# Designs tried in a protein design chat: miniprotein binders against Putative type II restriction enzyme MjaVIP (mjaVIRP). Part 6

Target 1, 226 residues: Putative type II restriction enzyme MjaVIP (mjaVIRP), of Methanocaldococcus jannaschii (p81326)
Amino acid sequence: MLHFGGFIMEINHISKILEKEREEYIRNKVEEYLKQGFSKDDAVNKANQSWRTYIGHRIQDVIYNLLKKFLKDSGLKVTTDKALNNRNLPEELDKVKRLIAINYGEYLFLPDADVIVYKVENNDIKIIAIISVKNSFRERRFETTYWKLKLKESPVTSHIKVFLATPDKDNEISYKCPNGKPKKMRIILEYELDGIYFLKEDFEETEKAKHFGKIVEDIIEISKKL
Short names: E, the ipSAE of ESMFold2; O, the ipSAE of OpenDDE; V2, 0.75 times the mean of E and O plus 0.25 times the DockQ between their complexes.

## First folded at step 14 (miniprotein)

Design h3l (from h3j with K29R E76M; at its last look DockQ between E and O 0.58; V2 from the best seeds 0.00; counts 0 for: pae E 7.1 > 1.5)
Fold by ESMFold2, look of step 14:
Structure h3l (fold): chain B 226 residues (1-226), chain A 82 residues (1-82)
Amino acid sequence: as target 1 above (226 residues)
Amino acid sequence: SPEEIRKLIEELKKLIELAKELLKKGDPREAIRKLLEALFKLYEKLDELEETGDPELIEKVWELFREIWKLFEKVMKLREKE
C-alpha cells in the first residue's frame, strides 16, 4: 500500500507545512515570554529553541517508526536513546547501550545517538549505524562530527556509521557553494560523516548527501558488510 | 492488537473531521495542527497496524492517511494565498 518512496515524498511535504507554521509559533511564543518578563532578545532565543525542540521530537519519532518498520525484514533492529535511558532496560538494550558508549577513562558516556540500528547474530550484537536528527544548525553545529570522531577512536566502535537526518529548512547545509561561496558547515559535515539524508527535495545531492528515501537501502547494504 | 487499531481509526476520524470544521470556519492554521497530530498518531502505530494482519483495518487506516494528505495539500494552497 504505502511504499517507502511514496512515504518519503509525503514527509517532505510535512516539512514544508511545518516551515510555514514556524513564524506564527515564534510570534506567539515571543509574546508569551515577553509577558513572563523576559527581554526581547531572550524571548526570541527561547521561542526559537522551543520550536526546534518541538519539531525535533516529532521528526525523530517518525524516523524511528519508519526505520523500525522497513528494516525488520532484513533482520535489523532499531532503538532510540530515549529507550536506552529507561531504568528497567531489557538485557538486549543494555548491551546495545554499552556497545555505543564512549570511554572517558573512569566514565562512560553515550554519544547523542537519536536512533540506533543494530543486528543480533550468534547471540552477539553488532551496532550498524546511529542517526542524529537535527532540525537546525544555529547551535551545536558540529556536534554530530564530534561523536563520529570519538567513535572512530576505539576499534570497538570505529565501524559504526554516523548519519545525519535533517529537513534543513533554512538551507544551512543544503548546498556546498551557494552563490559561489563555500558553505563550511555543509562541506565539513559531508566530509566527516558517513552520510547526510535530507527530508526535502531541494538540496545538492552527492554520494554522501542524499534524499532520506535512500537511507533504508544504504543501511541494509552496510549491514551485509559487517 | 486489532482493538488498538480500531481506537486509532476513531482518533484519526475525529481529528480529520475537526480539521475539516476548522477549514470551514476559516482557521487553516489550527486545521494544520490537527492534521499533523493525526499523522503522527498514525506513524506511531505503523508496526501495530501490520501486526494485526487484518486487511480491512489496514485499508481503513491507509484510506484515512490519504485523506489527511489531501487535506494538507488543500490547506497548503490556501495558506500560500494568505
Scores: ipSAE 0.015, ipTM 0.332, lowest interface PAE 7.1, mean pLDDT 79
Fold by OpenDDE base, look of step 14:
Structure h3l (fold): chain B 226 residues (1-226), chain A 82 residues (1-82)
Amino acid sequence: as target 1 above (226 residues)
Amino acid sequence: SPEEIRKLIEELKKLIELAKELLKKGDPREAIRKLLEALFKLYEKLDELEETGDPELIEKVWELFREIWKLFEKVMKLREKE
């Protein structure tokens, strides 16, 4: 068991290592897009977008695997929104999908749910938490907040905790008031979400803002109250 | 299965050795790619690793994990000097 804790702690370095690959990745993608006939500016933009997607998926996969492993002994299960997008879902996942759906009148839509934590008790499924994984906040800064608010609007989903996991590589939300100036995004995200979990050590810790290593314990505790 | 984890161990060893060779050849970028591949493969199998309940396998994978990180650190230091 001692070794598995180390797997979580080293997550702090994953983002840093991935970022070292960025320059080469971007260069190669730019070259690829130029060969496809895109302008230099378009190629750069597309390459950057591709990078964001790539690194996001990598971090998400690691988080998923860690949560899957560390929550297993507690009887908790994890899935992803991607897994729920299948046409033929197992009954369990179909129920999970329905239990996180947001009502828009004639339509039900899923929130962005990179990782979904749930438990099965007596064939009843309880959704415990949704974890949104964000590498950077350049785009859709409050998207996770939107989904949290939407989930709160229904008694079916109001209990679902929404967490943000991020390496916050650009220190956009690591501190509330750096140099005495409030970071609006940090303050709002911390206020609206149930927790922010950092894949780094250099951040302002609060009751809601913690190191990612604490997410497992927090989820388990929440699960016991449901 | 324990056998799958043994296979993983061998794959990780191979990737680590390839990374070391690439570093010696002066290709730190490709070395990082191999190390990342190893790292991600390891994370994908953490649940299965635990399910084995085999302390020896767990220790071996942990050793390889530490080796991957040491190599990352080495590569990172080399690239900072460039």
Scores: ipSAE 0.504, ipTM 0.818, lowest interface PAE 1.0, mean pLDDT 90
ESMFold2 (binder alone), look of step 14: mean pLDDT 81; pTM 0.769

Design h3m (from h3j with E37Y; at its last look DockQ between E and O 0.69; V2 from the best seeds 0.00; counts 0 for: pae E 6.6 > 1.5)
Fold by OpenDDE base, look of step 14:
Structure h3m (fold): chain B 226 residues (1-226), chain A 82 residues (1-82)
Amino acid sequence: as target 1 above (226 residues)
Amino acid sequence: SPEEIRKLIEELKKLIELAKELLKKGDPKEAIRKLLYALFKLYEKLDELEETGDPELIEKVWELFREIWKLFEKVEKLREKE
């Protein structure tokens, strides 16, 4: 057991380590896009976007694997929005998909749900939490907040906890009021979301802002109340 | 399966050794790639590792995990000096 906790703690460095590949990755992608006929500026922009996607997926995969592992003994199951995008879903996943869907009148859409935690009891599925994984907040800063608010609007989904997991590599939300100046994004995200979990040590801890290592315990506790 | 984890261990060892060699050759970038690949493979197999229930295998993987991080730290220190 002791060693598995270590796997979570070392996640603090993953973003920093991944960033070491950035320069080479960007260079290679720029060359690729130049060969495709893009301008230098466009190639650089596209390469940077590609990097953000790439690193985001890798962090997400790690988080998924960690949560899957650490929640398993509690009988909790984990899936992803990607898994739910299949045309032929197992009955269980089809139910999960339906239970996280947001009503837009004529249409049902899924929230961005990088990781979905649920339990199965007596063939009934209860959605426990959605975890959004963000490496940086350059784009769609409040997207997770939007989905949380939308989920709250329905009695079907209002109970679903929405968490943000982030290394916050650029220290955008690590502190509420650095140098006495409020960080709007941190304050809003912490207020609107059920929790923010940092894949780092250097952050202002609060009741809702915790180290990622605490997410497992928090999810398990929530699951017991549902 | 335990056998799959044993194979993973051997693969991780190989990747670590390759990374060490690359570091010695002055190619920290490729070394990092090997280490990252090793790290992510390890994370993908954490559930399976636990399912083995084999404390020896778990310990071996943990040791390899720690070695990967030590090597990352080494690479970082080398870059800070450049």
Scores: ipSAE 0.379, ipTM 0.757, lowest interface PAE 1.2, mean pLDDT 89
Fold by ESMFold2, look of step 14:
Structure h3m (fold): chain B 226 residues (1-226), chain A 82 residues (1-82)
Amino acid sequence: as target 1 above (226 residues)
Amino acid sequence: SPEEIRKLIEELKKLIELAKELLKKGDPKEAIRKLLYALFKLYEKLDELEETGDPELIEKVWELFREIWKLFEKVEKLREKE
């Protein structure tokens, strides 16, 4: 009854509307931190950090809920890295966590996965894809490609598709050759990742760079091959 | 459950009316907060909405979803002209 297509045009505007809340959010947070006894400079810095966390989580929540809803009928399940960091994990999620974790000698770390799509067949867990949600590329611009390369190092995780979902409101990766000049960030991300899904209409579409409206269809097709 | 979805519908209706009232009073920032709250509560309930299987409830939630976005567009246009 609900259909994914009904959310497509609205999703294009979520980041823009959230950004318009920024000024009031930061003002309220600065006041809150000042009441806690922080200096003005500390309160401002903490408020800006709080904003970046807030907007990232809000976009991730939308993506999580949409994918959870619209992949369910295809036998696909969805979780988040936040859910996997709980200490009391159900057995199913504990298996998901182990299947994504990357080994660094004595240490195991989860990739920055944000949203994880998997399926269960005969009590076996198969990780289909991870979706990294990135709101800007000023910092950690190639973090998602790092995790893809680490997952490719093992035959156990090399099948996992790694997607980037982004509003890219500042047009940092929207076009491959703006003004006829190659954009290194877009070219490297598109080459290394399995797909880029834009939460807006204004971008150069390619076989790997698509509107977010295509992600459900793509994930379902991938799951059939696995 | 259908009861949870009917509760969601009533909550969304109340938040939308509050947002309209706030816009009339000249407080578009608080109106945006009410609309955002409504939007994210709706997204949290997508699974429950599917489980109900009631076309009338689903259609009503969808109508409220579109009303929330229509109101966002109205607020955006008003602020850009100021």
Scores: ipSAE 0.069, ipTM 0.568, lowest interface PAE 6.6, mean pLDDT 83
ESMFold2 (binder alone), look of step 14: mean pLDDT 80; pTM 0.758

## First folded at step 15 (miniprotein)

Design h3n (from h3j with K41E Y43F K45L; at its last look DockQ between E and O 0.60; V2 from the best seeds 0.00; counts 0 for: pae E 4.7 > 1.5)
Fold by OpenDDE base, look of step 15:
Structure h3n (fold): chain B 226 residues (1-226), chain A 82 residues (1-82)
Amino acid sequence: as target 1 above (226 residues)
Amino acid sequence: SPEEIRKLIEELKKLIELAKELLKKGDPKEAIRKLLEALFELFELLDELEETGDPELIEKVWELFREIWKLFEKVEKLREKE
């Protein structure tokens, strides 16, 4: 546990490090899109969108691998929504997929679940937590909240904890009331979600808003109560 | 194959050493690029190893991860002083 804390404090720099590639990435993508026949403005917009996707995946991969490693000793397993999008799933993952599915009457859909933490006990699968990874909140600000609320509507999924992990690069949700003005998004996300975990040091800590270094311990504790 | 995995580990080690050398030469920008390259290759390697790999090899790869991370910290500390 002690080694995890020190190691995770280092995660604070991931976003900053990845952002250093942005200029080159954007330049290359703009050139690519120009060659495809897009206008300059369209090429820039597409390049920026591509970057957001790219950096989001990179951060998600880091978080996924960290959680997978640090939860392994506790007997907890980790997967992703991407892994569940296969038609031919192993039995275990097929069960995981079914246990996180949201009912829309004639259809079942999966919530956005960048990371899914579950345990296997006596051949039964229990979903413990879903972690949504967000680098920025420019788009789909309350998407994670929506999924949390939808998961609460079913007794099958109501126990699933929903966490947000973010470097919050632009300080969109780092503080509740900076300069005396309430940050609506921080307040709502903290209220509706089970926790927010920051990949940074400069944030307002609360019972639900913690450093990412606490997420492993919190998940393990939740897993013991299930 | 185990041999391919060993080769990938050696390639990662080479990237890490290259990053160290670049840092010593005062090129932190290129060092970061090499460290990022190493980091993402490492994650891909971990994913492969978890499915088929030896626990000892997995631990070695995580040691390399820790080394990469320490180098990132070193780079950031150097930049904060500039």
Scores: ipSAE 0.109, ipTM 0.584, lowest interface PAE 2.5, mean pLDDT 86
Fold by ESMFold2, look of step 15:
Structure h3n (fold): chain B 226 residues (1-226), chain A 82 residues (1-82)
Amino acid sequence: as target 1 above (226 residues)
Amino acid sequence: SPEEIRKLIEELKKLIELAKELLKKGDPKEAIRKLLEALFELFELLDELEETGDPELIEKVWELFREIWKLFEKVEKLREKE
């Protein structure tokens, strides 16, 4: 329900707007890598990887700012994994970091949690949800499900909802059986995660797979049950 | 700092006006480029404003976001018809 008042275009199309810069970005990056002495093939590969990182961060920024805006009046706060990785962390964010970290003995690791939603009640912090933003499923396809499973292992984190937000431009997970065969990525992601929110219109909608515009309403409803 | 915030607001307003001028000139490709610049300058501004905690100024910046988004939709509609 992010379509309020002065908004006349659905945010589901954010990645389409950003993609208009792709050709210029790739061209400039290839030139930079060629000047550094890389072969043409390597320069092109590095430029494409650079673009995927760039567009992922841009989409994450949009999601973060919109969620922060539209969850504020419900008493919910939003932060990012980037903010949690800063060395001079305010006390509130240090608590958020500790409440989502996974313990591996001598090491603590943050899950794949690009955007984190939490609330503060009676001086306590309660983590509501984490949202993983994925623009491509070429690499690290199931990291989000791994982190959901790890969070479920502890009673202190098992309540945390884990969502995936994606434009899925190449239809890697948009449909369950697009060619008569089950799409493993879609089936497993939908089974293991608490929701998949698509930043586009063309996908197979289910109870767990929805338009991104529903995410604010869903988060608010979840927070009221905690 | 307050001076950095003032500069970011001024830069944001200039980008929005430039995008409007480009639309009037019939250059939607350059207008989109300027609107993207404005959008991400706006997000930098919101990060700085979060540190100040000034809710009235934050809401004023969100008005500029609505303006940017409305212009995006206008440009997208025009290019669709082409």
Scores: ipSAE 0.195, ipTM 0.643, lowest interface PAE 4.7, mean pLDDT 82
ESMFold2 (binder alone), look of step 15: mean pLDDT 79; pTM 0.735

Design h3o (from h3j with L23K K45L W69F E73L; at its last look DockQ between E and O 0.53; V2 from the best seeds 0.00; counts 0 for: pae E 10.3 > 1.5, pTM E .734 < .8)
Fold by OpenDDE base, look of step 15:
Structure h3o (fold): chain B 226 residues (1-226), chain A 82 residues (1-82)
Amino acid sequence: as target 1 above (226 residues)
Amino acid sequence: SPEEIRKLIEELKKLIELAKELKKKGDPKEAIRKLLEALFKLYELLDELEETGDPELIEKVWELFREIFKLFLKVEKLREKE
């Protein structure tokens, strides 16, 4: 537990650390896209998009590894939607994939599930939580909310907790009413989701909006009730 | 291999010392770059070690990570004051 607190304090700076690479990354990608024959404007736009994807994956990887490490002692397991996008899955992961699938009539689709927490008891798999990782909310602002609502529609998936983890580097959802003006996105996300976990200290804490340091404890507690 | 991991840790320690020297020379930008490079290598190493690694080795890598990160924060504070 003590190591978790210290490590979590360090996580508060991950976004800042990663942003230091941005200029060099963008420069290199712009050059790459120019060599591919794109215009300067297109190259810059593509580089920025590539950066967003890159940073998103890096933060996701950090969160995944943290959760995997800190949930290991509780017997909980962690996977990702990427790991589930394989044709040849181990039986356990194939079951996980089926248990998070959303029914669209003729088709089953997976929700965006950057991190999936589950337990195995007596060869039965129980999905505990899905964690969506967002670095920024410029795009797909309510995508996580959509998946939460879709998961609620089925008795198979209705119990699955959906959490958002974010450094919220641009303070898009850190406060509910900064300067007396309601932040629609914060209010809606907090209302619809089971929790928001911040990889930062400067935010408005509520029952559902907590520091990322609390996510392990909360997941373990949920797992005991399932 | 464990030996390759040990070698990498030693290389990262050298990188930390280089970053400290760069900080002392008044080049916080390059120091930060070196520290970031080290941090990313450690993250990659941790990812590999979680699958195959010894818990003691993982802890050593985390200790090194904490050291690098603390140094990074110190250098960033200096850069923000310039």
Scores: ipSAE 0.018, ipTM 0.395, lowest interface PAE 5.2, mean pLDDT 84
Fold by ESMFold2, look of step 15:
Structure h3o (fold): chain B 226 residues (1-226), chain A 82 residues (1-82)
Amino acid sequence: as target 1 above (226 residues)
Amino acid sequence: SPEEIRKLIEELKKLIELAKELKKKGDPKEAIRKLLEALFKLYELLDELEETGDPELIEKVWELFREIFKLFLKVEKLREKE
């Protein structure tokens, strides 16, 4: 049987591997935008935004497939934001969508939930966890904590674990006190979220901040309590 | 479809073998380009891979995925030495 921790250690450098692609990607995108008539500055800005979207989707896809593979034998199912936004939604996924939606009066919105883990028991669906995938924290730094707080407001969603998975390429949250002063973003994220899972080896480990190789074991343990 | 995934598996195997040959020939830069090409092909077909629902076929692709990462790390270490 394939050992999840060992597999994850082999792809522990996913951000580094994808970063080798960045220079060519940006160059090609700038050329495309220049041909569309954008100024040089606009083309560069648009290319950088395109890269952030691209790399975020690639990391999310890896995490989705890994969790789907390694949680299946424990009776746990995995889906994504993309699957929940399909026009023709199967009944099971429609129930998942409704069980994580946040009510804002006449509007319903999904939380920041790139990957959703759930189980089906006695024709009931129970949401176990949502995982937000972040490559960097340059923009929208605390969206995940906001959604955790909103989920806690209702007894229907208050049990849902909210995790952050990140390579933390720029070391923005890897350590609590990297120069003797508290790193605000790391402290707040760790305090508010149920866990942070790093896709790298160089970080300060705590009860809530762990290597991504521990996430499958943690999710399975949580599912047994529900 | 399963046939498209089987074709992907063969393409990935060929790219991996080309990268091994380029590494042996002393061209780690081009070997890395071939490995990135293989990774890009895999990511472009992830939705298709999930759609197949064939666990044995999916497992084969994931085995190749691990092989690509292992080889990439070996070639990258060699490139850094130069």
Scores: ipSAE 0.005, ipTM 0.325, lowest interface PAE 10.3, mean pLDDT 80
ESMFold2 (binder alone), look of step 15: mean pLDDT 78; pTM 0.711

## First folded at step 16 (miniprotein)

Design h3p (from h3j with K41E Y43F; at its last look DockQ between E and O 0.63; V2 from the best seeds 0.00; counts 0 for: pae E 7.9 > 1.5, pTM O .757 < .8)
Fold by ESMFold2, look of step 16:
Structure h3p (fold): chain B 226 residues (1-226), chain A 82 residues (1-82)
Amino acid sequence: as target 1 above (226 residues)
Amino acid sequence: SPEEIRKLIEELKKLIELAKELLKKGDPKEAIRKLLEALFELFEKLDELEETGDPELIEKVWELFREIWKLFEKVEKLREKE
C-alpha cells in the first residue's frame, strides 16, 4: 500500500537536507577529536572523513530499504555485498554469492556492489541488477565500470545490469558538457553503465541518466525479460 | 511485526514533538536533525510496516510521515528569516 512515487518525490531532497547539517556535524566531530588528543589539522581531516562516511552510509541505507520494500511485491529480493560476506549464510544467499562472484583463477571475489537485486524462480536464482552507490567521484571514479566489464566477460553474469545511484551534490557528473566542454567522467560512466540514477533534481536527463524514482520501474521491467 | 511498528510509531511521535519544541525555541538546526532521525527510522522499517498487514498501523505511520514533511516546510520558512 506504500507508493514508491510518493516517497521518491520527497527523497530527491534528502541529500539537500543532509548537507544543511554538514557544518554542525563537522564542528561537533572536530571538538570530539580534539578531546581525544588529535591535533587541529588531524581533527579537521578526520571530521571531514567522518562526514563522508556518515552521509554515504545514510544514503546507502535509504536506497537499500526503498528497493527492498518496493520490489518485494514484484517477486524481487534485495541483498548487499556486506550481507554476502557473513560467515553463516542462508542457502539462498550463498547461491546469490556464488552467482555474482568473479573468477580470478585460484581466487573468487565479489564485485563492489552496495545493493544486489535478484529473484527466485523454481528454486533457481537469477541476478537482475547491481546498484553501486557513489556519494563522491574524487576516488575510485571508474570502479563501477570495471565491475560491469568483468560481469560481461562470463555468460553466467553477462545479463546483470549495473547501475550507479548518486546524489552528485558537487555536480561532478550531472551534465555531459558543462560550460561547453565534454565532462569525461559523465560521458564514460553513462556509456559503460546500464544506467545512472540521480538523487537530486538538477541534472541532464538522458535515456540512461534518470531521476532515482525511475529505478524501481526499470528493474521490474528488466526482470520480466529474464 | 506489529510490536516493532508500534515502537516505530512511539519513536516517530517522540522525535516529531522534540522537533516542534525546537522550532518554538528558534533552533531549526536541531529540529532538522530530529526530523532526519524520524525519516531514517521510517525508511529502515518500510518492509516491516507492510508485513504487519494492519491497515490502521500503516495509516498511522503515513500520518506521521506527512507530519514530518509539513514540519520540514515550516523549518525552511524559519531558516529564511535567520
Scores: ipSAE 0.012, ipTM 0.437, lowest interface PAE 7.9, mean pLDDT 81
Fold by OpenDDE base, look of step 16:
Structure h3p (fold): chain B 226 residues (1-226), chain A 82 residues (1-82)
Amino acid sequence: as target 1 above (226 residues)
Amino acid sequence: SPEEIRKLIEELKKLIELAKELLKKGDPKEAIRKLLEALFELFEKLDELEETGDPELIEKVWELFREIWKLFEKVEKLREKE
């Protein structure tokens, strides 16, 4: 527990530290894309997109590894949608994949599930939570909400908690009503999701909006009720 | 494996020392990069670390982790003063 608290405080700085490398990263990528024959404007745009992808993956990886570690002692397992995108899955992961699938009539599709937490009891798999990791909300602001709603439509998946983990670097959802003006995105995400976990200190805490440090405890508690 | 974790520890130590040297040389940017490398390597091996079940190795890795963060904080303070 003590190590977790210290580590969680440190995770708040990961995004900040990574953002400091942005200028150099962008410069290098712009040069790379220019060498590939792109225009300056295209190179800049591509570099910015590359940065968003890069930092997003790095944060996601950190969160995944943390959750995997801190949930292990509780007997909970962690995987990712990427791990499920294999043709040859172990039986356990194949079951996980099936248990998070969303029905679209003739087709089953997986929700965006950056991190999937599940338990195995008596050879039965129970999906506990899906964690979406978002560094910024510039694109697809309600994507996680969409998946939550879709999961809620089926008795097979309706119990699955959907959490959002974010450093919210641009303060897009950190506060509900900054300056008396409601932030639509924060309000909707908090309403529709089971929780929002911030990888930062400066945010409006509510029952559903908490520091990322609470996510492990919350998941463990949920797992005991399933 | 425990051996892989020991190798990681040695690698992290090297990166930390290199970062300290870079800071002394007045290159905080490169120091941060090395610390980030160390941090990410550590995160990638957290699972393996726990699987060792070796409390000594686990503690050593956490000590290195704390050291990395202290260095980050130091670098941040230095940058804020420029």
Scores: ipSAE 0.024, ipTM 0.416, lowest interface PAE 5.5, mean pLDDT 85
ESMFold2 (binder alone), look of step 16: mean pLDDT 79; pTM 0.743

